# Miniprotein binders against q9h3h3, part 245

Target 1, 235 residues: q9h3h3
Amino acid sequence: EDGFTAEHLAAEAMAADMDPWLVFDARTTPATELDAWLAKYPPSQVTRYGDPGSPNSEPVGWIAVYGQGYSPNSGDVQGLQAAWEALQTSGRPITPGTLRQLAITHHVLSGKWLMHLAPGFKLDHAWAGIARAVVEGQLQVAKVSPRAKEGGRQVICVYTDDFTDRLGVLEADSAIRAAGIKCLLTYKPDVYTYLGIYRANRWHLCPTLYESRFQLGGSARGSRVLDRANNVELT
Short names: E, the ipSAE of ESMFold2; O, the ipSAE of OpenDDE; V2, 0.75 times the mean of E and O plus 0.25 times the DockQ between their complexes.

## First folded at step 16 (miniprotein)

Design WI56
Fold by ESMFold2-Fast, scan of step 16:
Structure WI56 (fold): chain B 235 residues (1-235), chain A 85 residues (1-85)
Amino acid sequence: as target 1 above (235 residues)
Amino acid sequence: DREELIRRFERLVRRAERLLRRAEEALKRGDLETAEELIIYAIMSLKLAAWIAEELGDPELLERVEELVERAERLLEEVERLKRE
């Protein structure tokens, strides 16, 4: 609910986006170079603001891997933001449905599966699996946060082109699982990020659209994906 | 739209085929846990491919998925049998 906290988180996100990124771009770099790049830049060791003792001496906002077919399309973010201001002034209810319509109207459709992991071997191993899936064409693009604070979790983001395309979202989930990822995943449309809507927002909106849980044992093997907005189990 | 769905279907089917080949190799070397995981990932991929085939209304594509599902299920039965030994 706290607008101040939402503004603070939005400012931090903007700073990370504006700072330099470490990128493996499969459109211009041979796939054979990926393993060496991953060894050089393990996310548990790359520091947010740089340290001569880490792989980077300068600030790094994100560590990213772009797939061979990756073509960025952020849509009309400026138009989205103007429409958002108008919506807030109009007194019209702010709901998941109204945000969905703004996103569609302005072609701001991308979204991402998120996983939060503590710095260490499991994070680096998970990132390596995701990066290989991207380079192999199973996923389009992914990024991971650098280490900003000792003991704080880092986030891996795996992007899809259209959050309204349920099959595309599920296809990405299946690729993440096939890469060896077993932890909880949550899916957030980028429209929420661009508008600064986080967990403690004033409109009481849940920024998580989908949730994925995975297990090998028991009666329900594989992924269970829940549509949080409609409270419907998809798998 | 249709062309995009066909590309996604082919990607999911190729993923399942690769996963099943890796599962067969894991099974040959006695790595039952890895084989089981790979088969489950293949089945997840095939389930999505089946939904696309149904949306396209193409019985030939659905038959391709069903053939691979049968193969995956037989491999999973073999893994479960060996684990109980």
Scores: ipSAE 0.416, ipTM 0.809, lowest interface PAE 3.3, mean pLDDT 87

Design WI57
Fold by ESMFold2-Fast, scan of step 16:
Structure WI57 (fold): chain B 235 residues (1-235), chain A 85 residues (1-85)
Amino acid sequence: as target 1 above (235 residues)
Amino acid sequence: DREELIRRFERLVRRAERLLRRAEEALKRGDLETAEELIIYAMMSLKLAAWIAEELGDPELLERVEELVERAERLLEEVERLKRE
C-alpha cells in the first residue's frame, strides 16, 4: 500500500485550496464548451506554480468541474472541530464509530473517491472521462491536482454528498468505472480531512472507508468495493 | 426518501441503457474488448438499481431491471461467442 504518498497528497491538496482554481462550471457554461476546455487545460500540462521566473506566472490550486445540479454543503465544520477537541480530552474512546457519529451530528457528510496517476496521457484521459461524467450528470463534482515541479503523481477527487449513504458511494464508483477508469480507488470522508487525520495517526484510525478494485476477468467481473473498516465486501 | 430513491433508480437505469447502446455499437464495429467493458459497466449499474428496487419493495421496478439484465447477458454471450471464432 501507499499510505505515505496518500497523506502527502492530501496535505498538498489542503494547501492548494488557497490558490486560484481553473473551473468548468456546468451550471453556467454550455456542455458543448467542455471538450475545448479540456484541450486547453490537460492536467499533465497545467503546472502548480507556472514557469519559474516568468513574470505573471500564477499558481493553480485545482482544476475542477462542477455539475449542473451541484450544490455544496460542508456542514458545521466549526462545531465538528470543537467537538473533536472535547472528545480528545474527555477520555471517551476514539474509534471509527465515534468519528462517524460526530460527522453525522455536525452534518459534515461529504466524501470523495481518490485515484492517483502519473502525469501523462493516462491521467489526461481519465480526467476527461470524469469531467464528461460530471457534465452529463452521472457525478456531482470532481477536481484534479495540477502537475508539481518534481513530477510526482497527481490525484483526481470525485465527491459524493454523504459518506453514510452507501448506495450513493457505490453509485459514484459505478459512474467512475463507466467513465473508463480501471485503477485502484479509495474513498475518504471529508471529516477525516477537516480533523487532520491521515494514515499514520495516534488513534490508529484508517481514514480510507472504502476501496474499489476493478477487473474484467475472474469469478466476479466488474467493481469490487470493500468496506475497509469492517472487512466486508459490498459488491 | 422514496422520491430520491426513484430518481437514483431512473438515473442508474438510463445509464445502463446508454451503456448497452454503446456496447451494441462497439460490437457492430468488431471492438469486442470495448463491448465487453461497456456490458460489465451496465451490469454494475443494474445491480445497484436492483438494490434500490428491493429497498422500495416495487416489483415493477425490479422487472424493468431484470429485462435489462437479460439484454446485457445476451450481449455478453454474443461477445464471448465472437471471441471464440
Scores: ipSAE 0.438, ipTM 0.819, lowest interface PAE 3.1, mean pLDDT 86

Design WI58
Fold by ESMFold2-Fast, scan of step 16:
Structure WI58 (fold): chain B 235 residues (1-235), chain A 85 residues (1-85)
Amino acid sequence: as target 1 above (235 residues)
Amino acid sequence: DREELIRRFERLVRRAERLLRRAEEALKRGDLETAEELIIYAFMSLKLAAWIAEELGDPELLERVEELVERAERLLEEVERLKRE
């Protein structure tokens, strides 16, 4: 049950990563070209497997924007996977701390803030705001899923270099909010994605490390970031 | 790394200053909703800057944050005053 769901989601993620990406790369492309690129490829209209009526006729796995200073470092994912398989067959407990240590050992440190939005104007507007923040240097890199054949919500992922760097995670949250994003955000380390830790996983681990809620009213205005594992408010 | 913390502090302070400048511009054109949101984003940046100043144990850096917090509070009071009218 849990295993099937995790394996299914992992397979879908791998397929998306292997299919072609539509990329605006600010390291090689002038910032002045961003608005035209965003108009050409609104995520609500780009289809996962291609459609004559959409901007793409061929499959698209992700739509991404790379910041000017972006330097990809995925770490040793192969070593991480081998160590994970060994851990599962050992007598050692599988805990957030154990996964954190595997990630550190294999230099798989990146993580991401996630937001889920229905296809439409609000998604396209949110993505445009995030993309501009990336190109302006306020965020490092982001991607958004294309529209699935069956419909459903799309996801925007905003990456940070090091999920163990709490300040860096909080800085990214503040930049996302300043870009006009008001919806619920959750933060997931890429190690959890590589290992197939999703909602209702076999080990009953919380699939995200942090959540961010934005509120305008009351005594606690602004972003409230919760450490979900320890149930401690950081902001 | 102390030098990296100082660079992060300066980045957060500069961001708050830009957000407050944009909030003042929004107030001048009567866009109270945008002004309020920008002020709140500035408070978020300043909270992180304050944590860095505290970690560094530098009272001058903390004073710089407190001055910007006071400016943000004055702008928020002006937004709230105008909304009541």
Scores: ipSAE 0.397, ipTM 0.797, lowest interface PAE 3.2, mean pLDDT 87

Design WI59
Fold by ESMFold2-Fast, scan of step 16:
Structure WI59 (fold): chain B 235 residues (1-235), chain A 85 residues (1-85)
Amino acid sequence: as target 1 above (235 residues)
Amino acid sequence: DREELIRRFERLVRRAERLLRRAEEALKRGDLETAEELIIYAVMSLKLAAWIAEELGDPELLERVEELVERAERLLEEVERLKRE
């Protein structure tokens, strides 16, 4: 709907990853310092490329919170990329199952729940809730995009270790909801990001594995999580 | 592995216990909306904890979940009662 190409989105993602990050690391920083850090760096006010009037004068790619038990493991991304090139050259079908196999073989298993919110109080409140859940050990790690020059929605990413671990994905959804988040959530495995698979791709793959909707009313109270690939409700 | 499932179970149960305590506090303040919301979050956590207990084949863990579910049900009944007033 937005008109971005896969190449454009990949370039923006790389630029954000390469620019400095603002990090609250619970492995080395006391939890008591979190509220002051959140007040200093509300994502609605932190600017992508810096501004004298904002909390940052220099570019910021991401604002992140690392949990006490966080241990980064991207797997063998280089091996994944080499195998992907070989697969495309082989003429074999490229399917969700093939990508899942590739990810497992190269241990590129992480994934993330995504939520998109407009800059403002609701975004800052949602991020604060997520950050507290990470520091309290309910979630492992999360990040939020800074405000772009042109405005637009910002994204909060909440990571899980293994996208094939359905229970772990559902546990993270439950923790996000308990943090006060009520908006639509979509789950994307990092293997799709590393391979540049976005909404409009030549293989017609859905980049979203799971979708979560929340409601408080009626007999279907709570989170409704859909497996998008199989069109099966999980809870 | 088994140790990871037990860690997840304990995390979910402890979260449910905290949510139910906060729900009781909200009820004491007359904040029925917050109480109901917290109870629903607790039930969501307990449902996942029950699935882990079933996977582990441990009836003692299932019993712990059932006790908390009963507590959540009693609190939800109290919320519904107060809404009618």
Scores: ipSAE 0.367, ipTM 0.785, lowest interface PAE 3.5, mean pLDDT 87

Design WI6
Fold by ESMFold2-Fast, scan of step 16:
Structure WI6 (fold): chain B 235 residues (1-235), chain A 85 residues (1-85)
Amino acid sequence: as target 1 above (235 residues)
Amino acid sequence: DREEIIRRFERLVRRAERLLRRAEEALKRGDLETAEELIIYALMSLKLAAWIAEELGDPELLERVEELVERAERLLEEVERLKRE
């Protein structure tokens, strides 16, 4: 069971962004240091608010790995938020297309593939695979949530630069699979996060654009990516 | 940007080549499960590379992808043969 409302999850996400992050930055740190860093900070053991028995005594909001070519670009988030307020007070319909246009206009284009895993070996193994793919240049940047005090699933987020670039989104999915990840993946643009639009919202918008499922058997092997908006399989 | 699209094509092709080499190494070790997974990952990368080649209208890029797809399919058939008795 999740046991949490969308409002509670949104509040936790905001707090995590404000707390310190534990980062392996491949732009300034040799790739040879990654395995030691992963061993020191397995996400199943790093605690959200710190604990003497864990790798951290202080709060950690996110554990992240930045690739060598990673160049953060959040766009004009302030302009996006102002335009969103104007849209809400206007008579114009609030639709996926309207939000997409706001995101494009304000260059708030990043998005992410999400996977949710229970704390333990499988999570740590998945994160290690993703982190190595980032450091090797197959992915741009990724982060994983620390372990909550009462348990529950943790999330790995793998970012792409532009959610409107379908091929780029699919390329990232392919790289995630090549890293050994077999679980369900969902893709969400960051514009929805910046505007506070989650699963249950008053506009009945679905912030998930794509789903990816993986299988080895049958005639249709490999990654199955569904375009949620058009209800069409892309791969 | 055409230059960026070509760089993406080259990354996907290089990824597929690396995965197929690792798949061949797994086959030599008798690790059929790992070999099969690596081949499927390679085919996923090649599918995206084919889409780029088709969009660019470049038959030589598409031929490069098709040669690697054929290689991947031959390796996959060998895995399937070894799994059957």
Scores: ipSAE 0.432, ipTM 0.817, lowest interface PAE 3.2, mean pLDDT 87

Design WI60
Fold by ESMFold2-Fast, scan of step 16:
Structure WI60 (fold): chain B 235 residues (1-235), chain A 85 residues (1-85)
Amino acid sequence: as target 1 above (235 residues)
Amino acid sequence: DREELIRRFERLVRRAERLLRRAEEALKRGDLETAEELIIYALLSLKLAAWIAEELGDPELLERVEELVERAERLLEEVERLKRE
């Protein structure tokens, strides 16, 4: 995420979620159609608000691929938000542990691996790899942001259903790596997004829970996943 | 639960098998970098599969992982040999 305030970032996220999405849904669309769909809608060329020179003439909030087994479960977001307001007015310390308990109580468990890439071939190639992994059943669901009018990096989000399930988070990381992705990945629970925990938040919390680095050689060969809050290496 | 762990195990093992087949194909083409990369992805998948097998307490599942690890290690040795040549 960039240098905007949490309120500004939350407003932009809401607008993107409310605008139309370009979706390849493997639950209803044959997998053989994926390559043509990816060629038609490369994320480096799809514009946020549409224009006649891009693949879209109308606004697009997200470009997404749903896996065959994907079953959305966002939990009780309204209950989470109400509890969050109560917590803020209570004077109780706001910590990663407190947010984790709110998420568990309200079943808001999903999270996502994030990668930020500049518009271009590498972004489109990375997205194609992720999309194929989703359609093949190696990942559940993913989305990528369209190109902003002003330019800048785009984000690929790869979702898991339970951020408290470390094995599930690591399994998703391994699938992302197997798709050919070598860049830095960070993992953010959706509860942080719903509650506006971004960089430079007022509670001074780290906005991501895990970090993944991949290297091919040396003593640390492979994927290295760090639990940032506890400073524990998971792989 | 147990059924979910078994599904995850099978997914990871199938991924490793696919990656190792692709690694063998890359080796046949002389693409040592791609082969090495694919083997490392397979080993990562197998490490997670081993953890699941250990949690399930199933020696047969561990044996399946060990067989694939041995295959991956043989392929990696071949890559290293060819790089030295």
Scores: ipSAE 0.318, ipTM 0.758, lowest interface PAE 4.4, mean pLDDT 87

Design WI61 (at its last look DockQ between E and O 0.85; V2 from the best seeds 0.76)
Fold by ESMFold2-Fast, scan of step 16:
Structure WI61 (fold): chain B 235 residues (1-235), chain A 85 residues (1-85)
Amino acid sequence: as target 1 above (235 residues)
Amino acid sequence: DREELIRRFERLVRRAERLLRRAEEALKRGDLETAEELIIYALISLKLAAWIAEELGDPELLERVEELVERAERLLEEVERLKRE
């Protein structure tokens, strides 16, 4: 059923978050070391569970780059989980608005732009561009998934501090574009991740809040960002 | 917060200036594709900078953005001209 698919995706995401990460931390590592680190750990070659023929022999959940000014704030995730259980029991409608309110109340405000790319040169090139933007201070934090045993697309996540700060979300989009990224982007608030809102969820919610499309020519030249929940063009 | 908006404005303007400088160098070496991409990236940043300047109600900041937009549009016209040749 639909609920099972969302539960399975949530379980996979939790496992990746808890497994070891490969991190370039610009707070403690000189920027001059980035290119060597990117060459050592291209995401198309780093394997999820380790392989003697890959850069890693042990499991890797995520490959991440932390900016020099990065200061994480996850908010009150425990309070969010308790309020979520109460909301489900209450019988009240579960909508983007009610989830937004829970997130604000518990200060679980971070979110991320997502891009899904097939393993290969284009993925590695896109990740390198994002990583450089993070180290240069244009973005705060990013991570990319390792290559799955079964194959499939990998995901690059570019984080912002506050999904309710529309300008901040758009500023991150502009920095992603300036890094040379042209593919479709979707934005997901971390509250949706903590609450298990994925595709085919039980509440039939769209799993992302914003969508960004890019093109070089014509009347739609540049970046077009849509608020998917309200069907409103932001740019 | 006014100070936060000013910091965001300056980041966006500095990024646009860097992108336009790179676009001018791409044009000088005949790399029209790279020049066009860099100009469009600059315009995306400048659109956000303009919104911040309008929110702050600061005509000097708006003038700075308008000057950079005009420069970007001139470079884009030059790209289009060279592509026809």
Scores: ipSAE 0.637, ipTM 0.884, lowest interface PAE 1.8, mean pLDDT 88
Fold by OpenDDE base, look of step 17:
Structure WI61 (fold): chain B 235 residues (1-235), chain A 85 residues (1-85)
Amino acid sequence: as target 1 above (235 residues)
Amino acid sequence: DREELIRRFERLVRRAERLLRRAEEALKRGDLETAEELIIYALISLKLAAWIAEELGDPELLERVEELVERAERLLEEVERLKRE
């Protein structure tokens, strides 16, 4: 149902990355100020283009929280993109293994758990839980998309340093669940984003490596993480 | 790196212990729903801690996880008992 082309989604993501971010940085700001910041900039009210009556007067690309241990390391994204173009020109088969190897070679190893929520109290509450977990050092960094003019779902992204570290991916899932998040989670490496590989891409690559479902009751109680590439449950 | 795995283990265990303490506090105030959720979150962390303990081949770490799992299970049984009353 996301009728947007991979190209349109890439362009929107790039435009959002270039606009100003609203950031709470726990390395420079006392944790005691987090609640006031969350109250000032609830993601359901922050607008993408600074609409009249919004908490922001200027365009906002993302709302983000940086933990004490956060260190930005994007690797060699330019080298990755050049190698990707060369690979496409070579006519060699492109597989998930190929992308993994490109990511390792260029040190572009970051990935993120994604959750999509409608604007409102549930989104703001989920974001507050995640932001607190980041400031408390349970998670390293997270961001949430501002409200779009057309409405629709907002996305919370919770990052991990290495998508190839399965334990690290599972640890982040456990921390997200401990923050009270019960919805469906999908995990995507950033390499797929940098290469413009979204749903329904021409290479038939699935950009989602992991899926996490949570249940409170029954025989399936807890968090279940599925490896989408191998169709194997990890938990 | 063994030292890194130990650090990860200790983080998971500390998380679980904190969640279980909060669950006990929820039980004391009669908030059975919150207690149950917190116990489940603790069990998720303990499962990962058990995996690390097994990977390290450290029986002392495994025993420590087992003790916390038993505590979580006892709390869960108490929640279930109180929900039936």
Scores: ipSAE 0.700, ipTM 0.899, lowest interface PAE 0.6, mean pLDDT 91
Fold by ESMFold2, look of step 17:
Structure WI61 (fold): chain B 235 residues (1-235), chain A 85 residues (1-85)
Amino acid sequence: as target 1 above (235 residues)
Amino acid sequence: DREELIRRFERLVRRAERLLRRAEEALKRGDLETAEELIIYALISLKLAAWIAEELGDPELLERVEELVERAERLLEEVERLKRE
């Protein structure tokens, strides 16, 4: 059922992206309304398909917060995909360097820090901290998946606008930590998503660029950020 | 871009200052665990601020960071001392 499973998961992902989102948009909504919105729509209680016992009666694909300075820009995704097809037929090697160059050439530079949490108080607390950081201007945009299956983990995505800007990616990590987030974070450039490159891909590319681990005590306390491609600690 | 680095530096320093003030308030009410966490969050921001100050080659910016790091370390020592009591 590998093919069936992958086809099913792709269809669910596409449906979530296309279903209505619950959005707090700081560009159009006063910041003073955020706490009430968070209390009304905790991600552990917002259901993927809606029911009478949840805050939402209709399907929700994502719960999102847009910061005051959020400016959507996916770049030249069509050109990226065309160049990717041409590269594959060219016989040239497919490497992390060629993916990076394609992303730069076509201005598809966004990426995201990811965290996976079980439904409950920790998830809702983490999301609230992230949402406040976005509205405060410390982060630009974030989203969290609704509850789709009891006991299943949910994901918070915190976006950055340029994965090649290492300092900017690390700044986002610092803002996430300042929001009270202590769990493992992984960072994935969006170029891999647009080209359909996942962890078990035929080119053996690693879509996870960075990992961040928080340490409270000891001489190395703080964020420990590992560059996965080079196995080098950045911090 | 030097001006962008300065903007990032100031953002990180201001965040660290807010976190340390919150840590001091947590200490006043005896919430040692919250104070410790806030101090460590501040140190994460200050590490990046120090890297930016070094990249800028500006000793006065680096001194600002070092003073805040020292403040954070003193607060952390106080938290440790109070936990032993």
Scores: ipSAE 0.759, ipTM 0.922, lowest interface PAE 0.8, mean pLDDT 88
ESMFold2 (binder alone), look of step 17: mean pLDDT 89; pTM 0.873

